# VH-VL binders against Transcription elongation factor GreA (greA), part 19

Target 1, 156 residues: Transcription elongation factor GreA (greA), of Dehalococcoides mccartyi (q3z8e7)
Amino acid sequence: MVEKIPMTASGYKKLEDELSTLKVKRIDVIEEMRLAAMDKDMRENAPYHAAKEQRGQIEGRIKEIEHELKYADVSEYTDTNTSKVNMGSTVKLRDPKNGECCTYTLVSPKEIEPLKGKISASSPIGKAVFNRNKGEQIEIEVPSGTLQYIIEDISF
Short names: E, the ipSAE of ESMFold2; O, the ipSAE of ESMFold2 at other seeds; V2, 0.75 times the mean of E and O plus 0.25 times the DockQ between their complexes.

## First folded at step 8 (VH-VL; framework fv_libivirumab)

Design y5 (from x1 with light chain A60F; at its last look DockQ between E and O 0.62; V2 from the best seeds 0.00; counts 0 for: pae O 3.4 > 2)
Fold by ESMFold2, look of step 8:
Structure y5 (fold): chain C 156 residues (1-156), chain A 119 residues (1-119), chain B 112 residues (1-112)
Amino acid sequence: as target 1 above (156 residues)
Amino acid sequence: QVQLVESGGGVVRPGRSLRLSCAASGFTFSNYAINWVRQAPGKGLEWVAIIWYDGSKTYYRDSVKGRFTISRDDSKNTLYLQMNSLRTEDTAVYYCAREWRIFGAFDIWGLGTTVTVSS
Amino acid sequence: DIVMTQSPLSLSVTPGEPASISCRSSQSLLYSNGYNYLYWYLQKPGHSPQLLIYLGSYRFSGVPDRFSGSGSGTEYTLKISRVEAEDVGVYYCMQGLQTPYTFGQGTKLEIK
């Protein structure tokens, strides 16, 4: 049984868009190979071998995306579900000591940008908030100690 | 506009004291740990001290421990470094840098203030 | 104290060619929470240091995608896929796992 790959609807769309772009790029690279192969001496055809290498990278990425899309499980994730923190949720965390808030969105691995508030479910913040409700207190372990937050809001 | 601005550097003789300030603006100062990092002329970066976001923890490199004191005044959005018993080897440009909780990145650095300790 | 060792300490690169800088730590920088507390900074001539890569592999906002960080544990690499004139400066790795925080010696990148 092939394991399902969880992702958001927006994550699925991004993969579809990347796939479309790569398929166009593949066409261009195959044409470059064809044009370069018009040189009779293939042993000294650096442009041909460079294009062949690029094609291999594109084909590999296409296969990876097609696999991810084929086994994607979008039904587990929603941009609009605010009952519990899940993939695609945006959480507002309040520091009870000073009342200040910070905001994080749980995203797929391809979308991670921690300093922009985009984190994975497996990150320290993601593990602490996943499947939690508004109002729950959470702890996040870092090398310098334990940080305390309260989930102030959950949204998309 | 997120910004850190150091001040208080100068030229002093060994054994004297200086107090550096680091003024913060454009962000919630109390959410970040702040570090002092120095750079001797023509040399690499050297971490000096940190004060934690709530002021509860301070740490120093061994060569300044007992001589330097880091502190913060969140009501003024200002970090301080009190430097006592200055030595020639303390000559450097001193930067303050904010550190993200959880991620530890020093994403904002000041322009630096120059401290010269010479006879 | 965690010792950070960079190599090379100096490199000259033809514009458009790749560059690679390694950073080795005397202890693992991978913390139990899953993060590698390893950072890359660039100090351009006459400027303050600026963050390039954090937590080993994440690119800071505004840093071109020709910069990439990789590695885990005790060995980390910063790569520039195509060096440009604006990349000139000194590159530092830093560990943020435990105090005293420590930097590598720096790698000066020059254009040939």
Scores: ipSAE 0.605, ipTM 0.828, lowest interface PAE 1.6, mean pLDDT 88
Fold by ESMFold2 at other seeds, look of step 8:
Structure y5 (fold): chain C 156 residues (1-156), chain A 119 residues (1-119), chain B 112 residues (1-112)
Amino acid sequence: as target 1 above (156 residues)
Amino acid sequence: QVQLVESGGGVVRPGRSLRLSCAASGFTFSNYAINWVRQAPGKGLEWVAIIWYDGSKTYYRDSVKGRFTISRDDSKNTLYLQMNSLRTEDTAVYYCAREWRIFGAFDIWGLGTTVTVSS
Amino acid sequence: DIVMTQSPLSLSVTPGEPASISCRSSQSLLYSNGYNYLYWYLQKPGHSPQLLIYLGSYRFSGVPDRFSGSGSGTEYTLKISRVEAEDVGVYYCMQGLQTPYTFGQGTKLEIK
């Protein structure tokens, strides 16, 4: 029932590496909290409260990565697999109404930058284009309505 | 060199009209919705109106509905705001801002043009 | 209309220290497509607003990584891990879920 998260082997490894780094950093931040709390009045301990906040951010990111790794669906992709949209693909979407185009690349979670066209496979655009062929029509739902596009081109 | 440049601001008496223009350059104008946002002196930001990327949808804040008309001419890469029956509370700096489809972000803003409505 | 409420309305921060700005909406900004339609803008003194964070948590191009956005639904936070002099200005949250689009009251950040 839980939807799998498509991911390349390299994307999976990047998340594993980030997780390892964060777990080490978590240990360091917990030690910083312990040291800041020694022999000090907590009401005047800004270093303690700053470290506590940093720990919260680290714990949150760790939980996100653990979820993504737990539900990851790891597939290998190559340049020779350009007949359908897959992880690592770049798609050109044409608005059939005015002929204008926009371009998106399916990337790993760490590389997401929507306004630069770098999106996840689980995003609204990613779900709409994944495993589709050149020439297919797709729909993307946004608050103001439904946008229609045609897959104009697929590359890697 | 992506930019938006507003013009057409000025000082007018209540009840009069002005037309603001917003000239776009450096990007494909027809891919974006465009918004007008205003800021009264010493006040915060207030959204005024939007026109959809293809011109098919326009929406206005209630206080200007029926008095203001937003329009676009994609052949001139220009957005317009026709402001009729101006009131003193319409006094503000008016910005145009482009909006990404799907993501809704206002990533490029103009420098603004000043409208002063006073008797 | 969706009411956007910022707190605090004013901040004085020592350079190098963190800052946090809260934004609450009167309705959830999470749309069925999975995006939170919440944006953060900075207006530096004498300038037009500029985009910092979009869809709740994504940094706009060129925004330093000391800025981060978080939250979902009705509660959102902008954090600056180490405030610098160039961060001075007024910060606005905005909802883009439904018209009329609405801004928070603004939070003025100053260096002390």
Scores: ipSAE 0.331, ipTM 0.713, lowest interface PAE 3.4, mean pLDDT 87
ESMFold2 (binder alone), look of step 8: mean pLDDT 94; pTM 0.961

Design y6 (from x1 with heavy chain A33T; at its last look DockQ between E and O 0.55; V2 from the best seeds 0.00; counts 0 for: sugar tag NYT H31, pae O 5.5 > 2)
Fold by ESMFold2, look of step 8:
Structure y6 (fold): chain C 156 residues (1-156), chain A 119 residues (1-119), chain B 112 residues (1-112)
Amino acid sequence: as target 1 above (156 residues)
Amino acid sequence: QVQLVESGGGVVRPGRSLRLSCAASGFTFSNYTINWVRQAPGKGLEWVAIIWYDGSKTYYRDSVKGRFTISRDDSKNTLYLQMNSLRTEDTAVYYCAREWRIFGAFDIWGLGTTVTVSS
Amino acid sequence: DIVMTQSPLSLSVTPGEPASISCRSSQSLLYSNGYNYLYWYLQKPGHSPQLLIYLGSYRASGVPDRFSGSGSGTEYTLKISRVEAEDVGVYYCMQGLQTPYTFGQGTKLEIK
């Protein structure tokens, strides 16, 4: 079974918008290919080959987005879900040994930047905090051992 | 400005000692694991030692075990490398580098301090 | 110890052309948490190393998007889509899975 892809409502809409744009662009590129094919020598038809390559790129991206949308696990912002870590949440993690904190935001796959605190729900940090409440203790496994944190704050 | 600054390098004869320092500024030192990495003249990078963010674990490459000691003083934002019984093969530029706990990236390196061991 | 092997050890590239550097590890760098503990550093002439790519594929802050990292397990690749004069230096891969951390031999990139 294919794993679900965690995603915010805004991330889902962004993919829907990109898909719509790509489908329009695909129509344009197919028309470019049709017009270029009026030149009967396809072997030396640079406009045709350029459009064919662009179409391949567009088709690939469309398939990728359709897969992501089909298997998306969308979390939406609502007042009823504000107490638990979800997509779009920013979590403050406190190290109980020294009291120091670090902050992470759960983002869609295209927004991931771990050193800037932007992580996916499937990352080691994301798996540890997803669907947890303020005050819960979590563990994160890394090669050097197990790190322990307390969820100090959750914001949106 | 996030930075690491090494000091304490010099020219010494074999068998002598040096203590390197690495001063940190612009970030919360206690959140990071720190590594020493060295580079012999004309050679590649070689990892030397690591001290964990909380000071609880230290590891060394085999060729320096028993001779080098890594330590940290978080109140002074300073990392140390005590190098005893120096050998000619320890001749190198020594860098300190900070390491992110979960991600393991050495994202900030010092400018290096040169240690030359010769007779 | 995990042995890191780079190829090629030297590249001479015309500006604007692509470059590709491979790195093999003697054992998998993919940890059970899902991360590949593989890093790319660039040492420009006269400078200390700087981080380019971490965890196999993420670009460090300020690194141009013409740099990309890929691979998993025991095989990793750094690509530069269009080499520029500022890219000159020695490129190192490093594993951060287990101590002693180890580097590849380095790949010297020069402009033709």
Scores: ipSAE 0.716, ipTM 0.859, lowest interface PAE 1.3, mean pLDDT 89
Fold by ESMFold2 at other seeds, look of step 8:
Structure y6 (fold): chain C 156 residues (1-156), chain A 119 residues (1-119), chain B 112 residues (1-112)
Amino acid sequence: as target 1 above (156 residues)
Amino acid sequence: QVQLVESGGGVVRPGRSLRLSCAASGFTFSNYTINWVRQAPGKGLEWVAIIWYDGSKTYYRDSVKGRFTISRDDSKNTLYLQMNSLRTEDTAVYYCAREWRIFGAFDIWGLGTTVTVSS
Amino acid sequence: DIVMTQSPLSLSVTPGEPASISCRSSQSLLYSNGYNYLYWYLQKPGHSPQLLIYLGSYRASGVPDRFSGSGSGTEYTLKISRVEAEDVGVYYCMQGLQTPYTFGQGTKLEIK
């Protein structure tokens, strides 16, 4: 009956920010229309018609964003993706030699911070864990050789 | 709170030995590969030695091979550099630096300890 | 051994102006996993070195966004978009692809 729109929490926030910006722009363009409508010669009122067209574009985008936010399904964690590593997953990797763990989260390219554990799916760690299950042994290739880990836990 | 602190530097004659220590705190020492890097007075940085996170491999710059030994004691969170047959060209500030074994970055450095080898 | 060559060896920069330091390696630092194993460090006067850039282009934690790293293969650049007084020190590039790890000779940055 209702079509859900999957997105991350960061994607949801970006839409909220765009909506806020557009609402401010809408106020400005409505004022431009009001000022342009004060022109004594309406036959050649290009500023009015330009502002009216701009308002239409802004209103259309606002309605689109409001629809997307209303039907958003924020997929930071779902039962469908809990068993396998995917975008947005946080994985805990255990070194079987010494039992020590490290934690990484698969993020979009603009969110990458490797030393904070935020990595891309195309990074050495991301490639090794993507689409894997808890308990699987993985290998990460680095210049010094191949590092081995076990996926200890997967969360979102 | 994450720290590396070197000690054991001093002034010695050529041919003598010193043992440097690097004490780690505030992080899980056994997750990190550790390096020694030195800097002669007024000169640039020079890598000296590395020991892998699990202790399985060590490597040295050619000029110290056979004279220096890097080791680690994970139960004490301490890295060591045994320096034998010291030469005047070994005079430097010695830093320990932790390395992320996947990314290779030396993200934490100690304050350094000074070794002076002179006649 | 992989030789790292920095240019220039010194810079005098007016505060607020940009600065650029180049680093060339005798071999490609691009590994088969897609990363460039190149690092930039800053040693401020009287201090230990600190990591600025790792894997060619990623900023270390707490490093201002006016610092950026670029390049691939054998040629790399560190840029400072607007130099500040606290940026004074010696900048080193380093390769972490193979032992012995090697540094460039350093670039001393001074104000004025």
Scores: ipSAE 0.192, ipTM 0.633, lowest interface PAE 5.5, mean pLDDT 85
ESMFold2 (binder alone), look of step 8: mean pLDDT 94; pTM 0.959

## First folded at step 9 (VH-VL; framework fv_libivirumab)

Design z1 (from y4 with heavy chain A33V; at its last look DockQ between E and O 0.43; V2 from the best seeds 0.57)
Fold by ESMFold2 at other seeds, look of step 9:
Structure z1 (fold): chain C 156 residues (1-156), chain A 119 residues (1-119), chain B 112 residues (1-112)
Amino acid sequence: as target 1 above (156 residues)
Amino acid sequence: QVQLVESGGGVVRPGRSLRLSCAASGFTFSNYVINWVRQAPGKGLEWVAIIWYDGSKTYYRDSVKGRFTISRDDSKNTLYLQMNSLRTEDTAVYYCAREWRIFHAFDIWGLGTTVTVSS
Amino acid sequence: DIVMTQSPLSLSVTPGEPASISCRSSQSLLYSNGYNYLYWYLQKPGHSPQLLIYLGSYRASGVPDRFSGSGSGTEYTLKISRVEAEDVGVYYCMQGLQTPYTFGQGTKLEIK
């Protein structure tokens, strides 16, 4: 049995913000490990082992925060808008070259449907927009190069 | 509602030219990358050419480089394929297909237009 | 160019039974952004190709749940859990990682 974890609304928000940051950082570290593992000389692969250690720290903290948020007892918790892209956010992305827009919603893994605009936080779009504000310019890396967008709107 | 419609196919002798058109409707054409894909009689699908959403990049399969030119006119929602110096091996049904910029999926295809190159 | 190899090239299936089609690429289709740039298309007799599976495993709009895509890197599989008469046609895998985009040879699925 796990006891409830009392916290303030501001404390809950701080944990959400940290979780958001760690999930993005996890994506980067996993890619760093993948790239480093392509080196043929694994006996002296310091970058791989450094990234593996960092990933372990990130995964551990993510698990801890997810547990704390799951069992949080927040007496004044209410549904409020956040100013940053988070899970459940819908983002409108504007191409600055032609002004055309597209929209995406960050969803859980079971709900992913990219062509319907439902993407994960670990997707190329998700990594680029997560924890960002309206008005920020973002880049999305695809095989043919870098796509540039501006976050025009964030809704929930 | 979302549609791509090809036109401009025909029967020509080797060495001649044709210009294919692909008319788009029901979506914001300038948001999408567009491709030409062909299918020779009784054969599989073969990618031919691509033009990026803003027209800044074009690529071709090697067998058509220097002979085919892909272009787009976003004001008319129309894609073109100028085919010069046609050869018998260019005989095929030609499809246009829209491609998503990030996902690269060809989710909408036209009905195709037939090009026959024979003596 | 990335070579795409399908197997089998022809498949006869009793209605209600499963089917599997394999696709291998000459190099990894997994890009650093986490996507597998692998696609499955179905061309029914007399029709244009239609998108079935994209990015290795996601079903396109309107595609029944009995279709599933799996795999990563250089090996991919399309599965049909229970083949129906309307599934007849030619199935193509395609890589969308780099130009020239390339297709497999096609797998003709027919009913026994």
Scores: ipSAE 0.648, ipTM 0.832, lowest interface PAE 1.5, mean pLDDT 87
Fold by ESMFold2, look of step 9:
Structure z1 (fold): chain C 156 residues (1-156), chain A 119 residues (1-119), chain B 112 residues (1-112)
Amino acid sequence: as target 1 above (156 residues)
Amino acid sequence: QVQLVESGGGVVRPGRSLRLSCAASGFTFSNYVINWVRQAPGKGLEWVAIIWYDGSKTYYRDSVKGRFTISRDDSKNTLYLQMNSLRTEDTAVYYCAREWRIFHAFDIWGLGTTVTVSS
Amino acid sequence: DIVMTQSPLSLSVTPGEPASISCRSSQSLLYSNGYNYLYWYLQKPGHSPQLLIYLGSYRASGVPDRFSGSGSGTEYTLKISRVEAEDVGVYYCMQGLQTPYTFGQGTKLEIK
């Protein structure tokens, strides 16, 4: 399955600029490999092997960026991103039955700490709140049943 | 500070009753599911009973069904375990533990209260 | 009832050496929401149990990074990369998928 990758117009532009820079650097590295390969003894050609490794890293990043740009879903304005739950958002969830609240922040994978309210966008809570507005009711499925919450507040 | 404190344990003869309390402080009690877990002398941990955050659901291990009743009073931030028809097999340290509604983790445990059932 | 089986039931470890504890469940603890409802607790001598690892792999607050949890489905492992004297106690795995919640038999860790 191919899923769209949400990003802002400025995020898209940054990826385009990085891609352009990498393509220029790739040309330079390929030339370095070509010049180094003019030596007859490839077994002791450290410059060639260093350039070859560098090219591999550049090609990998280029492929990644091209995928991200191809599947980009460019959202309008950063302000609309702050009005809806997105990466970096902090959401306050209210239980409509007793009025009590809990708070979660969408973070990158290395920062995940569920009991401190730091969750991924792919977690049960993250999927339930992502791209939702203040006031929307959400459901979170856990083994003990379906939990209902209302998005009380969204902040960055 | 977040804490749970059990009380109400003691030494009783078989067939008698005890009521355990678990006092909560430092957190919003009504947001959490609460459990009783016990540990017989020299034995492992054994789950006893659970009460949901809103009190709407209770479940018990089979060996205590019909004899024990778990309840909560959110206005007093207190969990209870009414233990009737006690048996020698109920001798244990009893812990209360709070459970997260989504993550089911028992992240805060009480210090325990000892119940001894002997003739 | 979901049966939880720990192995080994006791460990004697030289300080600074690694330790590994296995926990197997009679059915998968991986729920459709993506969480493994598996927990590790440490009970130090004379103390209440304390949470070490939740949802299979997340460390609880204040737990040193030398503790790690791994596994999915029916097989889970708690690892201690370098055992210290303060790690002495009994380790329990627990399933939190369905009531009755159940614990493994416990693994007693001692220092040689």
Scores: ipSAE 0.577, ipTM 0.811, lowest interface PAE 1.9, mean pLDDT 88
ESMFold2 (binder alone), look of step 9: mean pLDDT 93; pTM 0.954

Design z2 (from y4 with heavy chain A33H; at its last look DockQ between E and O 0.44; V2 from the best seeds 0.00; counts 0 for: pae O 5.2 > 2)
Fold by ESMFold2 at other seeds, look of step 9:
Structure z2 (fold): chain C 156 residues (1-156), chain A 119 residues (1-119), chain B 112 residues (1-112)
Amino acid sequence: as target 1 above (156 residues)
Amino acid sequence: QVQLVESGGGVVRPGRSLRLSCAASGFTFSNYHINWVRQAPGKGLEWVAIIWYDGSKTYYRDSVKGRFTISRDDSKNTLYLQMNSLRTEDTAVYYCAREWRIFHAFDIWGLGTTVTVSS
Amino acid sequence: DIVMTQSPLSLSVTPGEPASISCRSSQSLLYSNGYNYLYWYLQKPGHSPQLLIYLGSYRASGVPDRFSGSGSGTEYTLKISRVEAEDVGVYYCMQGLQTPYTFGQGTKLEIK
């Protein structure tokens, strides 16, 4: 079976918008190639070769997005699922030893920004909290040992 | 503004003591391990010591173990390094660096304070 | 102690050209959670070190996308796709798998 690609509803929308933009750009680049190819001396046709390279990049990105949209799984990443941690959730983790909290948001791999608390589902924290409820005790495995936290709050 | 500021460096003779301080601001100090890293003149970086976010564990490089003591006072957001029995090879710029306790990355460094041990 | 070995120890590049720095560890830095506990820092002349890459391949906040980290286990590479004048300084790899944390010797990057 082909593996589904988890994403948020907003992530899906962003991919749709990018795809639409790229399809328009593709039309423009193909026209530029056709116009440049009317030059009889193709060996010295820098505009043609530049447009050809750009087209290749656009076609590659379109194919990638179409695959991601085809296999997207957004059913578990809606704001109606605020009772459990999922993609797009913001979790507040309480350290029971000192009462201090840390806040993390599960984001797609391209949105990772650890200093802002934006982490992937595949990170040690992401793996530990995914599909968990408020109040659950979790363990995060890191090289220095096992860290204990309690899910204090979940929001979207 | 997330910041670490070291102080307490100076020029001392071998066998003397110094106490370095590292003042933290702009973040929750008690969430982070804090490290001391030093750099001798013209040389590379050398890790010195770590104290865990909750103060429960400390580790030292072998050459300073028994001579240096790392500590923290979370009520003052301050890290300390007590340096006893100083040797000429301890001459360096000393940096404090905060560590994400989950990822072990040193994402914020201080400006450094200079310790010179000479006869 | 985990020994970290960098190469080259110095590197002179023409602006706009690529650069590559290798880092080798005496034991694997790949942890059972799937991450490599390997870090790259840049120390610009007269400044404190700054984090560039963490966990082998993730860029720190504000680091340009011309910097990339790769590798796994005992062999790691930092690449700069097009060197800029502001990239000059000394690059260090560090292992953060276990104490004592250890650095490579440093690689000095200069503009030709």
Scores: ipSAE 0.204, ipTM 0.641, lowest interface PAE 5.2, mean pLDDT 86
Fold by ESMFold2, look of step 9:
Structure z2 (fold): chain C 156 residues (1-156), chain A 119 residues (1-119), chain B 112 residues (1-112)
Amino acid sequence: as target 1 above (156 residues)
Amino acid sequence: QVQLVESGGGVVRPGRSLRLSCAASGFTFSNYHINWVRQAPGKGLEWVAIIWYDGSKTYYRDSVKGRFTISRDDSKNTLYLQMNSLRTEDTAVYYCAREWRIFHAFDIWGLGTTVTVSS
Amino acid sequence: DIVMTQSPLSLSVTPGEPASISCRSSQSLLYSNGYNYLYWYLQKPGHSPQLLIYLGSYRASGVPDRFSGSGSGTEYTLKISRVEAEDVGVYYCMQGLQTPYTFGQGTKLEIK
């Protein structure tokens, strides 16, 4: 059983729009492959092989989006204070060692910008904070080790 | 706004020492690992050393172990690189770069300071 | 140490045309948390390196959407859909999975 993917209604819509765009691009790339194959020997056909690679990436992204949409758990969240971290929440994480804070907002896949603090529920940070209360200690696993934070504040 | 500024570069003879500084501003210095990366004239980028956000760990490339020491003074928002027993192959532009603890991205780089080691 | 291999090492493109740069690592950069610890940097002539792509596929702030990163494991690609004059410089891939962090040799991109 595949775990559901939390997202907002706006995030779901953005994925649908990307999927539509990719399906159009797929048609164009398939035509580029057909035209390239007509013009040159297959063994020496760099344009054909480039288009084939592009098609592979487009097909891969389409499959990813279709999976995300299929297993999406869409919630319509309003801007309101909550007791637990959920989609749309902004969390302030405090490092107990030095008291410094960092802030992250749980967003849909289309809106992800990790260095701007916008992360998915399935990211290492998102998994660690999802459904947690203010004051809880969380752990985030990264290659450099396990990071420990305390949820200082939750807002939306 | 957010910036790193290196200083302390210069021309020295082999076997001498030099101390580089990297001044940070516009961000909470103690939230980030900081790295030194160098670039020899006409060459590519080469990672040199890292110090963790809390100063608890340091790592170095093999060619500088035992000769270079990275340190940080969070009260001054400053990173240091003490470079001892300098060799001609240490000649490079030295950059400091901040690293996100979770993402490991080097999103802010300094302007660089030039170290020339010549006989 | 993780060896990073870029290809090509030099690339000359006509403005408006696409460009593609490959990066191969000697071991997987995909960590168990789901992130690919691969990064692309651009060093424009006379400038410090700047982050373009992090964690394999995310664009850094202010990077135009004509830049895209893809790949996983040991094979990664940076694509520029339509090269512009401002894109000239040297592109580096880097692994950030483990120290010592390592860079590819660089790919110099020029306009024809």
Scores: ipSAE 0.650, ipTM 0.822, lowest interface PAE 1.4, mean pLDDT 88
ESMFold2 (binder alone), look of step 9: mean pLDDT 94; pTM 0.960

